# Designs tried in a protein design chat: miniprotein binders against q9bqp7. Part 209

Target 1, 240 residues: q9bqp7
Amino acid sequence: VPQNWFPIFNPERSDKPNASDPSVPLKIPLQRNVIPSVTRVLQQTMTKQQVFLLERWKQRMILELGEDGFKEYTSNVFLQGKRFHEALESILSPQETLKERDENLLKSGYIESVQHILKDVSGVRALESAVQHETLNYIGLLDCVAEYQGKLCVIDWKTSEKPKPFIQSTFDNPLQVVAYMGAMNHDTNYSFQVQCGLIVVAYKDGSPAHPHFMDAELCSQYWTKWLLRLEEYTEKKKNQ
Key: E = the ipSAE of ESMFold2; O = the ipSAE of OpenDDE; V2 = 0.75 times the mean of E and O plus 0.25 times the DockQ between their complexes.

## First folded at step 20 (miniprotein)

Design Qg1 (at its last look DockQ between E and O 0.80; V2 from the best seeds 0.68)
Fold by OpenDDE base, look of step 20:
Structure Qg1 (fold): chain B 240 residues (1-240), chain A 100 residues (1-100)
Amino acid sequence: as target 1 above (240 residues)
Amino acid sequence: SPELKKELVQSIEWLAKEVEELLRMGDPWYAIWMARMAVDFAEDLGDPELIAKVELLLAEALIAAGDPRAREIIEKAKKIAEELGSPELIEEVEKVRKKK
């Protein structure tokens, strides 16, 4: 049980989005602060087993691709992920804010993969927007807040290559999502709250993306795990 | 190396436990992901019996998610069990099949 319990949901905020559909998604810039990011907390609090699994995967990939090949692979995966997020931001942004859509960004297997998910996405409230939890003292950059099948979600977009998924991004994804939810729900820059999460895994070959929906109950369970990771991080930093 | 083999076995055991916890939590999608990783490690180990066991775990996760791919995975596990001539594995396969 976390020593410093804090709720994921804010009882002072209405679940009903105020009728002012912001015509434009929020894009709050990430401020460079001494405050740890969600990603940093998760990376520094990985279990020995998680570290081992990642290292074994890395070693296997190096054995298969060579060291230079693995570096190239990693760089390509990162670049593809970045381009995918840029393309999604462009798709989900209002047309009036769309600078020149690089048509080349839209011609990806990953974009094809998520098409069926995008059909169920509406009411975009935020894109690439910073969240801060003032009490718990962490920050994050969330990909998207939108309605998925009529439920307001924090949406996190992931890319996966078949047949070997990039393992690094997926282990703590549920924790990342709920961390963003909890921060947003208590961030004064946001007038609404979210109760659901969605992880979408897009595939390079254009095969249908996998939606992982997290209801309020599941989010609450992962929130407890997140709080424990945050406490562990805080303790490690005091001992440094 | 014997050490690597031991580490792989331990990793598979850990993953199996995580899959069970995730299923208990009601997150079959993440359970599928963890189970697939367990399959990959079991294949790296080259132990047919262990492969069959983790394939069945994957099948359970797929069933919990309502994923039709469960059938294919069950059949794969069945084939391995039959090739090994393991009555115990065959029985486990049938138990998982009944959950579908």
Scores: ipSAE 0.530, ipTM 0.793, lowest interface PAE 1.1, mean pLDDT 88
Fold by ESMFold2, look of step 20:
Structure Qg1 (fold): chain B 240 residues (1-240), chain A 100 residues (1-100)
Amino acid sequence: as target 1 above (240 residues)
Amino acid sequence: SPELKKELVQSIEWLAKEVEELLRMGDPWYAIWMARMAVDFAEDLGDPELIAKVELLLAEALIAAGDPRAREIIEKAKKIAEELGSPELIEEVEKVRKKK
């Protein structure tokens, strides 16, 4: 149980975006500062078992691919993820013109995989936007805030390859989403809040992505786990 | 080495306990993803009792999500339990099969 609990939702904020919302999604720049990022907190507070399983997975991949082959594989996975996120930001931006789009960026199995999800996404409020929790003192860069089937969500996009999934991003994805949610809900750059999350895992072969919806109660359960990880990180850094 | 295998078993069992927590929280989708990882590591280790245990957790997660693929996973775990002749595993398979 966290020693100092803090709510994920802000009672001073509306659950809905302002009625006269701007038509362009927010894109708050990530500020250079010394406060920890969500991903840094999570990486620095992995359990010994998580670290062991990740190392075991790495060794299996190295046995199959060789050390150089594994490094190439992980670099390629990272680049594909980056291109996927760039394509999604382009697709979801109302300011994008077809003349400025990279057509090769939009031709991927991952984009095919999410097409059925995108038809249910509307009311995009933020894309690739920084969030900061001033009270709890952490920062993040969320992928998207939009309505999914009428529910305003923090949406996180992930890529997956089969048969060789990249497990490092799997362990803590819901904690990442709720951490962004809590930060956005207490960030003065935002005038509204969000109570739901959506994790979308896209597949390289174009197979239909699964939309994992997290309602407010589930988000609150994950928020408690996030607070424990942040508390652990803070204690670790104080003791150095 | 025996010590490396023990640590892998303990880490897979830890992961299985995380899956149980996810089911308690009411997140069967994420439980499915984590359980599939546990099965993959258990199969890599080649410990049939551990494989059956984590397959039953995967089946429970699939049932909670209303996914009919749970039937195939239950049959895999049933085969292992029968080959091992483990009364504990056979009982666990029956408990999960009743939930479907």
Scores: ipSAE 0.745, ipTM 0.885, lowest interface PAE 0.9, mean pLDDT 86
ESMFold2 (binder alone), look of step 20: mean pLDDT 86; pTM 0.850

Design Qg10 (at its last look DockQ between E and O 0.62; V2 from the best seeds 0.71)
Fold by OpenDDE base, look of step 20:
Structure Qg10 (fold): chain B 240 residues (1-240), chain A 100 residues (1-100)
Amino acid sequence: as target 1 above (240 residues)
Amino acid sequence: SPEMAKELVQSIEWLAKEVEELLRMGDPWYAIWMARMAVDFAEDTGDPELIAKVELLLAEALIKAGDPRAREIIEKAKKIAEELGSPELIEEVEKVRKKK
């Protein structure tokens, strides 16, 4: 049980976003400060087992690709992920804000993969927007806040190559999502709250993306796990 | 190496526990993902019995998710069990099949 319990949901905020359809998604810039990011907290609090699994995966990949091949692979995965997020931001942004749609960004297997998910996405409230939890003292950059099948969600987009899922990004993804939810729900820059999460795994070959929907109950369970990771991080930093 | 095999087995055991917890939490999708990783690690061991066991774990997660791919995974595990001639494994396959 966390020592410092804090709710994921804000009882002072209404579940219904105020009827002003923000014509433009929020894009709050990430401020560089001493406050740890969600990603940093998660990376610094990985279990010994998680670290071991990642190292074993890395060793396997190096054996298969060689050291240089693995570096190239890692770089390509990162680049593909970045391009995918840029393409999604372009797709989900209002047309008036879309300067030059690089048509080349839209011609990816990952974009093809998520097409069926995008059909169920509407009411985009935020894109690539910073969140800060003032009380718990962490920050993050969320990918998207939108309605999925009529439910307002924090959406996190992931890329996967079918044969060997990139392990690094997936283990703590639910924790990342709920961390963003909890921060947003208590960030004064946002007038609404979210109760659901969605992780979308896009595939390079264009096969249908997998949606992982997280309801309020599941989000609450992962929120407890997130709080424990945050406490562990805080303790580690006090001892350094 | 024997050491690598031991470490892989330990990793699979950890993953199996995580899958069980995730299933208890009501997150069958993430359970599927973790179980698939367990299958990948089991395949690296080359131990058909271990592969079959983790395939069955994957099948359980798929069943809880309502994923039709559970059938194919069960059949894969069944084939391995039959090839090994393991009555215990065959029984486990049938137990998982009944959960569908």
Scores: ipSAE 0.686, ipTM 0.864, lowest interface PAE 0.8, mean pLDDT 89
Fold by ESMFold2, look of step 20:
Structure Qg10 (fold): chain B 240 residues (1-240), chain A 100 residues (1-100)
Amino acid sequence: as target 1 above (240 residues)
Amino acid sequence: SPEMAKELVQSIEWLAKEVEELLRMGDPWYAIWMARMAVDFAEDTGDPELIAKVELLLAEALIKAGDPRAREIIEKAKKIAEELGSPELIEEVEKVRKKK
């Protein structure tokens, strides 16, 4: 249980945008900052078992592909993920930023994979936007804030190859999402809040993406786990 | 390496506990994700009882998600339990099978 519990939701803030509903999604710049990022907190607080399993996965991949093959594989996965996020930002942003030169970004199995999800996404409020929890002092860069099937969510986009059981050795995707939610809900750059999260896993072969919806109760349970990780990080840094 | 084999089993047991917690939280989709990882690593151990126990956790997660693929996973665990002749494991398989 966290020593210093803090709520994920802000009771002084509306679930709906203020009186004006901006037509352009927010894109708050990420600042050079000493305050830790969500991803750094999670990376620095991995359990011994998480570290062991990630190393074992890495060694199995190296045995299969060779060291050079593994290096190429990881570079390609990173590039494909970057292109996927760029394509989604282009698709979800106002048409004034689109260029016909984006055809290579828009032609991928991952984009095909998410088409049925995108039909249920509307009311985009933020894209690739920085968040800062001003009380708990952490930052992040969220992928998207939009309505999914009528629920305003922080949406995280992930790429995966069917049928692999790992998604880049990350154990903590729901914690990342709720950390962004809590930060946004307590960030003065935002006039509204979110109660839900969505993780969308897209597949390279274009097969239908899986939407993992997290309602407010589930988000609250993951929020408690995030607070424990943040406390562990803070304690670890005091001892350096 | 005996030390690495022990660490692998301990890490799979840790994953299994995480799967149980995720099921308790009501997140069967993420439980499926973690259970599939546990099965994948358990196969490296060559321990059929551990493999079957983790497969049953995967089946429970699939059942909670309403995923019909639980049926084939239960049959895999049943075959292992019968080959081992373990009364406890046979009972565990039947318990999960009845939840379907």
Scores: ipSAE 0.782, ipTM 0.911, lowest interface PAE 0.7, mean pLDDT 85
ESMFold2 (binder alone), look of step 20: mean pLDDT 85; pTM 0.835

Design Qg11 (at its last look DockQ between E and O 0.78; V2 from the best seeds 0.68)
Fold by ESMFold2, look of step 20:
Structure Qg11 (fold): chain B 240 residues (1-240), chain A 100 residues (1-100)
Amino acid sequence: as target 1 above (240 residues)
Amino acid sequence: SPELAKELVQSIEWLAKEVEELLRMGDPWYAIWMARMAVDFAEDLGDPELIAKVELLLAEAQIKEGDPRAREIIEKAKKIAEELGSPELIEEVEKVRKKK
């Protein structure tokens, strides 16, 4: 149990946007500062078993692909993820015109994969936007905040490349989502809060994406795990 | 290396415990993802008893999620249990099969 528990939800904040909210999705720039990011906290608090399994996975990939083949594979995974997120930001942004969109970004299996999910997404409030938890002292960059089937969510877009998965994202993705939720709910740049999370797994071959809805109860359980990781990180920094 | 094989077994067992916690939290969807990874590493190790055990865990997660693919995973674990002749593993297979 965390020693310094803090709630994920802010009882002083509405879960519905005010009339004064901007009509354009928020895109708060990530500022350079000394407080840790969600991804740094998670990376620095990996268990011995997580580290071992990642290294074992890397060894198998290198044996199969060779050193240069593995470097190419890793580069392609990064590029595909970057292009996918850029395409989604373009599709979901109301300021985009047909002339301003890169048609090649819109032509991919991943984009085809999420089409049925996008039909259920509305009320986009934030895209590729920074969040900061001022009390717990951490920052992040979330993918999207929007309504999914009428429920306001922090949405995380994942890519899956079968049969060679990039396993780093498997261990802690729900913790990343709830950490962003907690930060947004306690960030003065945002006038509203979210109670739910959504993880969407898109497939390179265009197969229908798998949505994973995380309700408030499930998010609260993952939030407890996030607080333990943040506490572990903080204790580690005190002794260094 | 026997020490590396032992550490891989321990890491797969750690992963199995994570899957069990995800099921207790009510997240069978994410439990399936983690269990598939455990099966992949167990197959990489080539330990049939461990493979069958993590396959049964995957099947349990699939049953809770309502995923019909649980049927074929149970049959894979059943074949392994019968080839090993392990009474406790055969009993584990039947326990999971009855949950369908």
Scores: ipSAE 0.753, ipTM 0.899, lowest interface PAE 0.9, mean pLDDT 86
Fold by OpenDDE base, look of step 20:
Structure Qg11 (fold): chain B 240 residues (1-240), chain A 100 residues (1-100)
Amino acid sequence: as target 1 above (240 residues)
Amino acid sequence: SPELAKELVQSIEWLAKEVEELLRMGDPWYAIWMARMAVDFAEDLGDPELIAKVELLLAEAQIKEGDPRAREIIEKAKKIAEELGSPELIEEVEKVRKKK
């Protein structure tokens, strides 16, 4: 049980979207400060087992591709991921703000992969927007807040080259999602709250993306795990 | 190396516990993902019994998610169990099959 319990949901916020749905998605810039990011917390609190799994995967990939090949692979994966997020931001943004849709960004297997998910996405409220939890002292940059099948979700988009999810990107994804949810729900820059999460794994070959829906109950369970990781991070930093 | 084998075993055991917890939490999709990793590591270790055990965990997660691939995984585990002549493992295979 976390020593410093804090709720994921804010009882002072209504679940009902106020009628003033902003016509434009929020894009709050990430401030560079001393506050740790969600990603930083998760990376610094990986278990020995997680580290071993990642290292073993890396070694296997190096054995298959060579060292230079693995560097190239990693660079390409990162670039493809970035382009995919840029393309999604472009698709999900109102047309009036997208003067320069680079049509080349839309021509990817990943975009093809998520088409069936995008059909169920509506009511976009935030894109590439910073969240801050003032009490728990962490920040993050969330990909998307939108309705998926009529439920308001924090959506996290992931890319996978193989039908097997990329190990590094997906391992702590549920924790990342709930961390963003909890921060957003208590960030004064947001007037609404979210109760659901969605992880979408897009595939390079254009095969249908996998949607992993997280209901409020599952989010609450992962929130407890997130709080434990945050406490561990805080303790490690006090001892350095 | 013996050290690597020990680390693999420990990692598989940890993954198996995480899969069981995820199944209890009602997250069969993430359980499938973790179970697939466990299978990959068990294959790296080359222990047929351990492979069969983690494949059964994968199958359980797949059944809960409604993934039709569970049938293939169960049959693979059954074949391994029969090759090993393990009545205990055969019984576990049949228990998982009945959950389908």
Scores: ipSAE 0.541, ipTM 0.798, lowest interface PAE 1.1, mean pLDDT 88
ESMFold2 (binder alone), look of step 20: mean pLDDT 85; pTM 0.839

Design Qg12 (at its last look DockQ between E and O 0.80; V2 from the best seeds 0.70)
Fold by OpenDDE base, look of step 20:
Structure Qg12 (fold): chain B 240 residues (1-240), chain A 100 residues (1-100)
Amino acid sequence: as target 1 above (240 residues)
Amino acid sequence: SPELKKELVQSIEWLAKEVEELLRMGDPWYAIWMARMAVDFAEETGDPELIAKVELLLAEALLAAGDPRAREIIEKAKKIAEELGSPELIEEVEKVRKKK
């Protein structure tokens, strides 16, 4: 049980989005602060077993691709992920804010993969927007807040290559999502709250993306795990 | 190496516990992902019995998610169990099949 329990949901906020559909998604810039990011907390609190699994995967990939090949692979995966997020931001942004859509960004297997998910996405409230939890003292950059099948979600977009998924990004994804939810729900820059999460895994080959929906109950369970990771991080920093 | 095999087995055991916890939490999708990783590690060991066991674990996760691919995985595990002539594995396969 976390020593410093804090709720994921804010009872002072209405679940009903205020009727002012913001015509434009929020894009709050990430401030460079001494405050740890969600990603930093998760990376520094990985279990020995998680570290081992990642290292074994890395070694296997190096054995298959060579060291230079693995570096290239990693760079390509990162670039593809970045381009995918840029393309999604462009798709989900209102047309009036769309700078010249680089048509080349839209011609990807990953974009093809998520098409069926995008059909169920509406009411975009935030894109690439910073969240801060003032009490728990962490920050994050969330990909998207939108309605998925009529439920307001924090949406996190992931890319996967077949046959070997990039393992690093997926282990703590549910924790990342709920960390963003909890921060947003208590961030004064946001007038609404979210109760659901969605992880979408897009595939390079254009095969249908996999939606991982997280209801309020599941989010609450992962929130407890997140709080424990945050406490562990805080303790490690006091001992440094 | 024998050492590598031992580490892989330990990793599979850890993954199996995570899969069980995730299933208990009601996250079968993430359970599937963890179980697939366990399958990859089991295949690296070359131990058919271990492969069959983790395939069954994957099948359980797929069943919990309502994923139709569960049938294919169950049949794969069955084939391995039959090839090994393991009555215990055959029984475990049948137990998973009955959860449908």
Scores: ipSAE 0.585, ipTM 0.818, lowest interface PAE 0.9, mean pLDDT 88
Fold by ESMFold2, look of step 20:
Parts: sequence; C-alpha cells; structure tokens
Structure Qg12 (fold): chain B 240 residues (1-240), chain A 100 residues (1-100)
Amino acid sequence: as target 1 above (240 residues)
Amino acid sequence: SPELKKELVQSIEWLAKEVEELLRMGDPWYAIWMARMAVDFAEETGDPELIAKVELLLAEALLAAGDPRAREIIEKAKKIAEELGSPELIEEVEKVRKKK
C-alpha cells in the first residue's frame, strides 16, 4: 500500500469528451522539466530480477549476433518503432496526408499488423502528446487517446520482431499506461478524463496484433503499483 | 554455472509470484506474457521438473484467459510428471486440470 495514495481518476471531470464533434487531436509539446518522466521512474526502480533477466536476454542476443550485430539490431528496432509511431500519427491525424511522403511511411508489416485494430479506433483526442501530473509531479509523452470499440482509452503502441524482446520494457508497460492516464486526468491542458487503457503489440511480419484492453478496475490496480514505484523513486532521490 | 542456475531459479520464482498476482488482479493476458518468459528461462536450466511446474503456471494463465492452448500444455506436463515419477508433480497437474 503506498504511504501517499492519490486517486487515478478526477471526480471533477467527465468520463466522456466535452466536444461531440471531431476536432484536431491535442498535441501538447513536451517541455524541458526538472521533474521525472514516467520512463525514468520505471527504469530507476527496476528490481534486481528485472535487471538480471534483461541482461541475460542481452547476452544471449550478443552470443547469437555478435557485439556489432546486436548494436545494429537494437538500432534498427528503435528506428522501426519510431517510424511506426510516426506512421500511426499520420494515419490517425485528420490533417491531409502528403501522398508522396506517406507511401514509404505506410509500407510496413507493423502497419499491416494493426489494420484490424484501427478499424475499431475512432474519436482521436490526442496524439504524441505531453501529460503532466500537476500534484504528483511527473511527466510523460503518451502515444494516443482515442475510442477503442466505443471506450475512450490511453493507447500504447509497441512493436515486436517475434519473439517479443525485453528491451521494449514489457515488464512495466501497464504501469506506463496508467501513469499517463493519471497524469492526463490531472493536467489542466485536458478538459476530459480517460478511465481505460489499451496496449497493442504489432508484429513485423504483419501478423494480427492482439489488443490488451484494461478497464477502469484493472487500471486502478496497476495505479497502486505505479504509486509504489513513484514513492520508491522519490526515496532514492532523497538519498542522492 | 551453479551461480547462474541459482539466479535463474530466483528470477523464475519472482516471475511466478508476479504471474499469480496478475491473475488475482484479473489480467490473465499479461500473466501469460510473464509465464511464457518464465518457461523460456526454465528451459535454460535443463531441469525437467522445474520446466513442467512453470508450464503448468502458463497453463493456469491460459485457462484464466479462456485460451484452449492450455490443454496441450497440461497434457505435456502430465507426460513429464509420469516419466519423472513425481507424485507431487502429478498432483499439481491434476489440480490445474480440474480448474476447467
């Protein structure tokens, strides 16, 4: 149980967006801050077991690919993830797409992998947008806020080259989602709140992605775990 | 090598506790992800009893998600338990089989 509990949802806000018609999705720029990001908090509070397993996976990859091969592999995975996120932002934006530029951006197995998910996504409210929890003092950059099968979600997009490697931080992905959710719900740049989460892992070969939906009850359970990680981070900073 | 196996076993035990917690929270899909990782590292130990126990944990997560692949894994674990002659493992297989 965290010593300084705080609710994930804001009772002063509606569960539904205030505007009924589609407006331009929010894209709040990330500001240079002294307060910690969600990803930094999670990285700095990994258990010894999480660190051991990640290092073990890295050593097996290095044995298979060599040092230079592993470095190239990780660089390519990072680039593919970045381009995937850029493609999704372009697809989900109501802006006119530049047909010439978008052709290469839209060509990938990852985009094919998520097509069946995108059919169920609507009402996009935010894309690649900064969030700040003004009371708990942490920041993040969420991928997407949109309706999935009629439920407004914080949506996180992940890539995988099968098998699913640890380097994509899959241990703590649900904590990342609920941390963004809590921040958005208490950020004055947003007039609405979100109670659900969705994690989507896309596959390089175009195989259908599986959506992992997190309802409000599950999000509340993960929120408690996030608060414990934030408390642990804060305690470590006091001792530095 | 003995030190590595000890660390692998400790980490597998940590993963098993996380899987049980995820099932209690009502997230069998994330429990499956962690259980698959535990199986991968259990296979690295080469310990057939540990592998079978962790595969049963994966089967429990699959059952909670309504995934029919659980049945294959339970039958595999049953065969391993009979080969090892482990009455404890046979009992564990039966407990998981009865869940659905």
Scores: ipSAE 0.741, ipTM 0.883, lowest interface PAE 0.9, mean pLDDT 84
ESMFold2 (binder alone), look of step 20: mean pLDDT 84; pTM 0.824

Design Qg14 (at its last look DockQ between E and O 0.73; V2 from the best seeds 0.71)
Fold by ESMFold2, look of step 20:
Structure Qg14 (fold): chain B 240 residues (1-240), chain A 100 residues (1-100)
Amino acid sequence: as target 1 above (240 residues)
Amino acid sequence: SPELKKELVESIEWLAKEVEELLKMGDPWYAIWMARMAVDFAEDTGDPELIAKVELLLAEAYIKAGDPRAREIIEKAKKIAEELGSPELIEEVEKVRKKK
């Protein structure tokens, strides 16, 4: 229960049927300022149990792979994630030409994994775009805003190599999505409102990705949890 | 070490409470993911009662998601409960089975 509840949606800024050009997705550049990012807020407010479990997982991986093997594993996961996001931005951009696409970007298991999802994605409004909550004062960089099966969503893309019980970024992903949603809804760079979220986990072996749709009610419940994390962050910085 | 094992058990119990909240919120997909992590860490403890309890949470998440894997995990928890001879745990297994 946050001390200062704030709504995720902004009815005052709800546009009438938009007239914006849908052929050019927004890509607002992220700029440095003193306000915190979503990922910094979440990292700085992890519970001691989240920290302990993450460190336990890391130590098991190091025991299995060795220190250098774990560093290589981590680097490869980061690179694969970066290439996956680059490929998705290319695929979803209406201005991208076929000759500008790297054949290796489009020939990964991750891209195969999401093909059935992409056929249900349309009306792309934003790609790799900065958002700022101008009232609550936090910033983020969202992956995509588009319609999924006719519902406008903030979409977050995740990669997974195999069915592993635990991955480093699992704990707070829905909070990240709703934080971006709230920021976009209160950012004057955006002329539209979003009430739904979608998390897509793509698999390296090309197995069909699972689309986790979050409707407005579920997003509202995660929004309350995000507000608690933002309050906790603010209190920690007040004591610093 | 005994200290690390105690902290691991406490962290798994925290994670189990998070799973219960996710189910209450109506997000069985994240509940499955979090419960699978809890089972994986619980196996490191060697505590059969803890393992069975988190397996039953995973089963509840599968049931709420309509995932047929609930059947297998319920049977795993049932075998543990019978080997322990814990009437309380056996009752908990049966409650989850009736939800199937």
Scores: ipSAE 0.748, ipTM 0.894, lowest interface PAE 0.8, mean pLDDT 85
Fold by OpenDDE base, look of step 20:
Structure Qg14 (fold): chain B 240 residues (1-240), chain A 100 residues (1-100)
Amino acid sequence: as target 1 above (240 residues)
Amino acid sequence: SPELKKELVESIEWLAKEVEELLKMGDPWYAIWMARMAVDFAEDTGDPELIAKVELLLAEAYIKAGDPRAREIIEKAKKIAEELGSPELIEEVEKVRKKK
């Protein structure tokens, strides 16, 4: 049980979207400050087992691709991920703000992969927007807040080159999503609350993306795990 | 190396525990993901019995997810069990099949 319990949901916020759905998705810039990011907290609190699994995967990939090949692979994965997020931001943004749709960004297997998910996405409220939890002292940059099948979600988009998920990107994804949810629900820059999460894994070959929907109950369970990671991070930093 | 095999086995055991917890939490999708990693590591051991056991765990996760791919995975595990001639493993396969 976390020592510093804090709720994921804000009882002072209505679950009902206020009728003033902003016509434009929120894009709050990430402020560079001393406050740790969600990603930083998760990376610094990986278990020995998680570290081992990642290292073994890395070694296997180096054995297959060579050291230079693995560096190239890693760079390509990062670049493809970035381009995919840029393309999604372009697709999900109102047309009036997208003067220059780079058509080349839309011609990817990843975009093809998520087409069936995008059909169920509506009511985009935030894109590439910073969240801050003032009480718990962490920040993050969320990919998307939108309705998925009529449920308001924090959506996190992931890329996988193979039908097998990329270990590094997916291991703590549920914790990342709920961390963003909890921060957003208590961030004064947001007037609404989210109760659901969605992780979407897009595939390079254009095969149908996999949606991992997290309801409020599952989010609450992962929130407890997130709080424990945050406490561990805080303790490690006091001892350094 | 024997040391590597030991580390792989320990990692698989940890993953198996995480899969069981995730199934208890009601997250069969993430359980499937973790179980797939366990299968990959089991394949790296070259131990067919371990592979079959982890495949069955993956099958359980697919069953909980309501995913039809569970059938194919169970049949894969069954084939391995039959090739090994392990009555215990065959029995475990049948137990998982009955959960479907």
Scores: ipSAE 0.659, ipTM 0.858, lowest interface PAE 0.8, mean pLDDT 89
ESMFold2 (binder alone), look of step 20: mean pLDDT 85; pTM 0.830

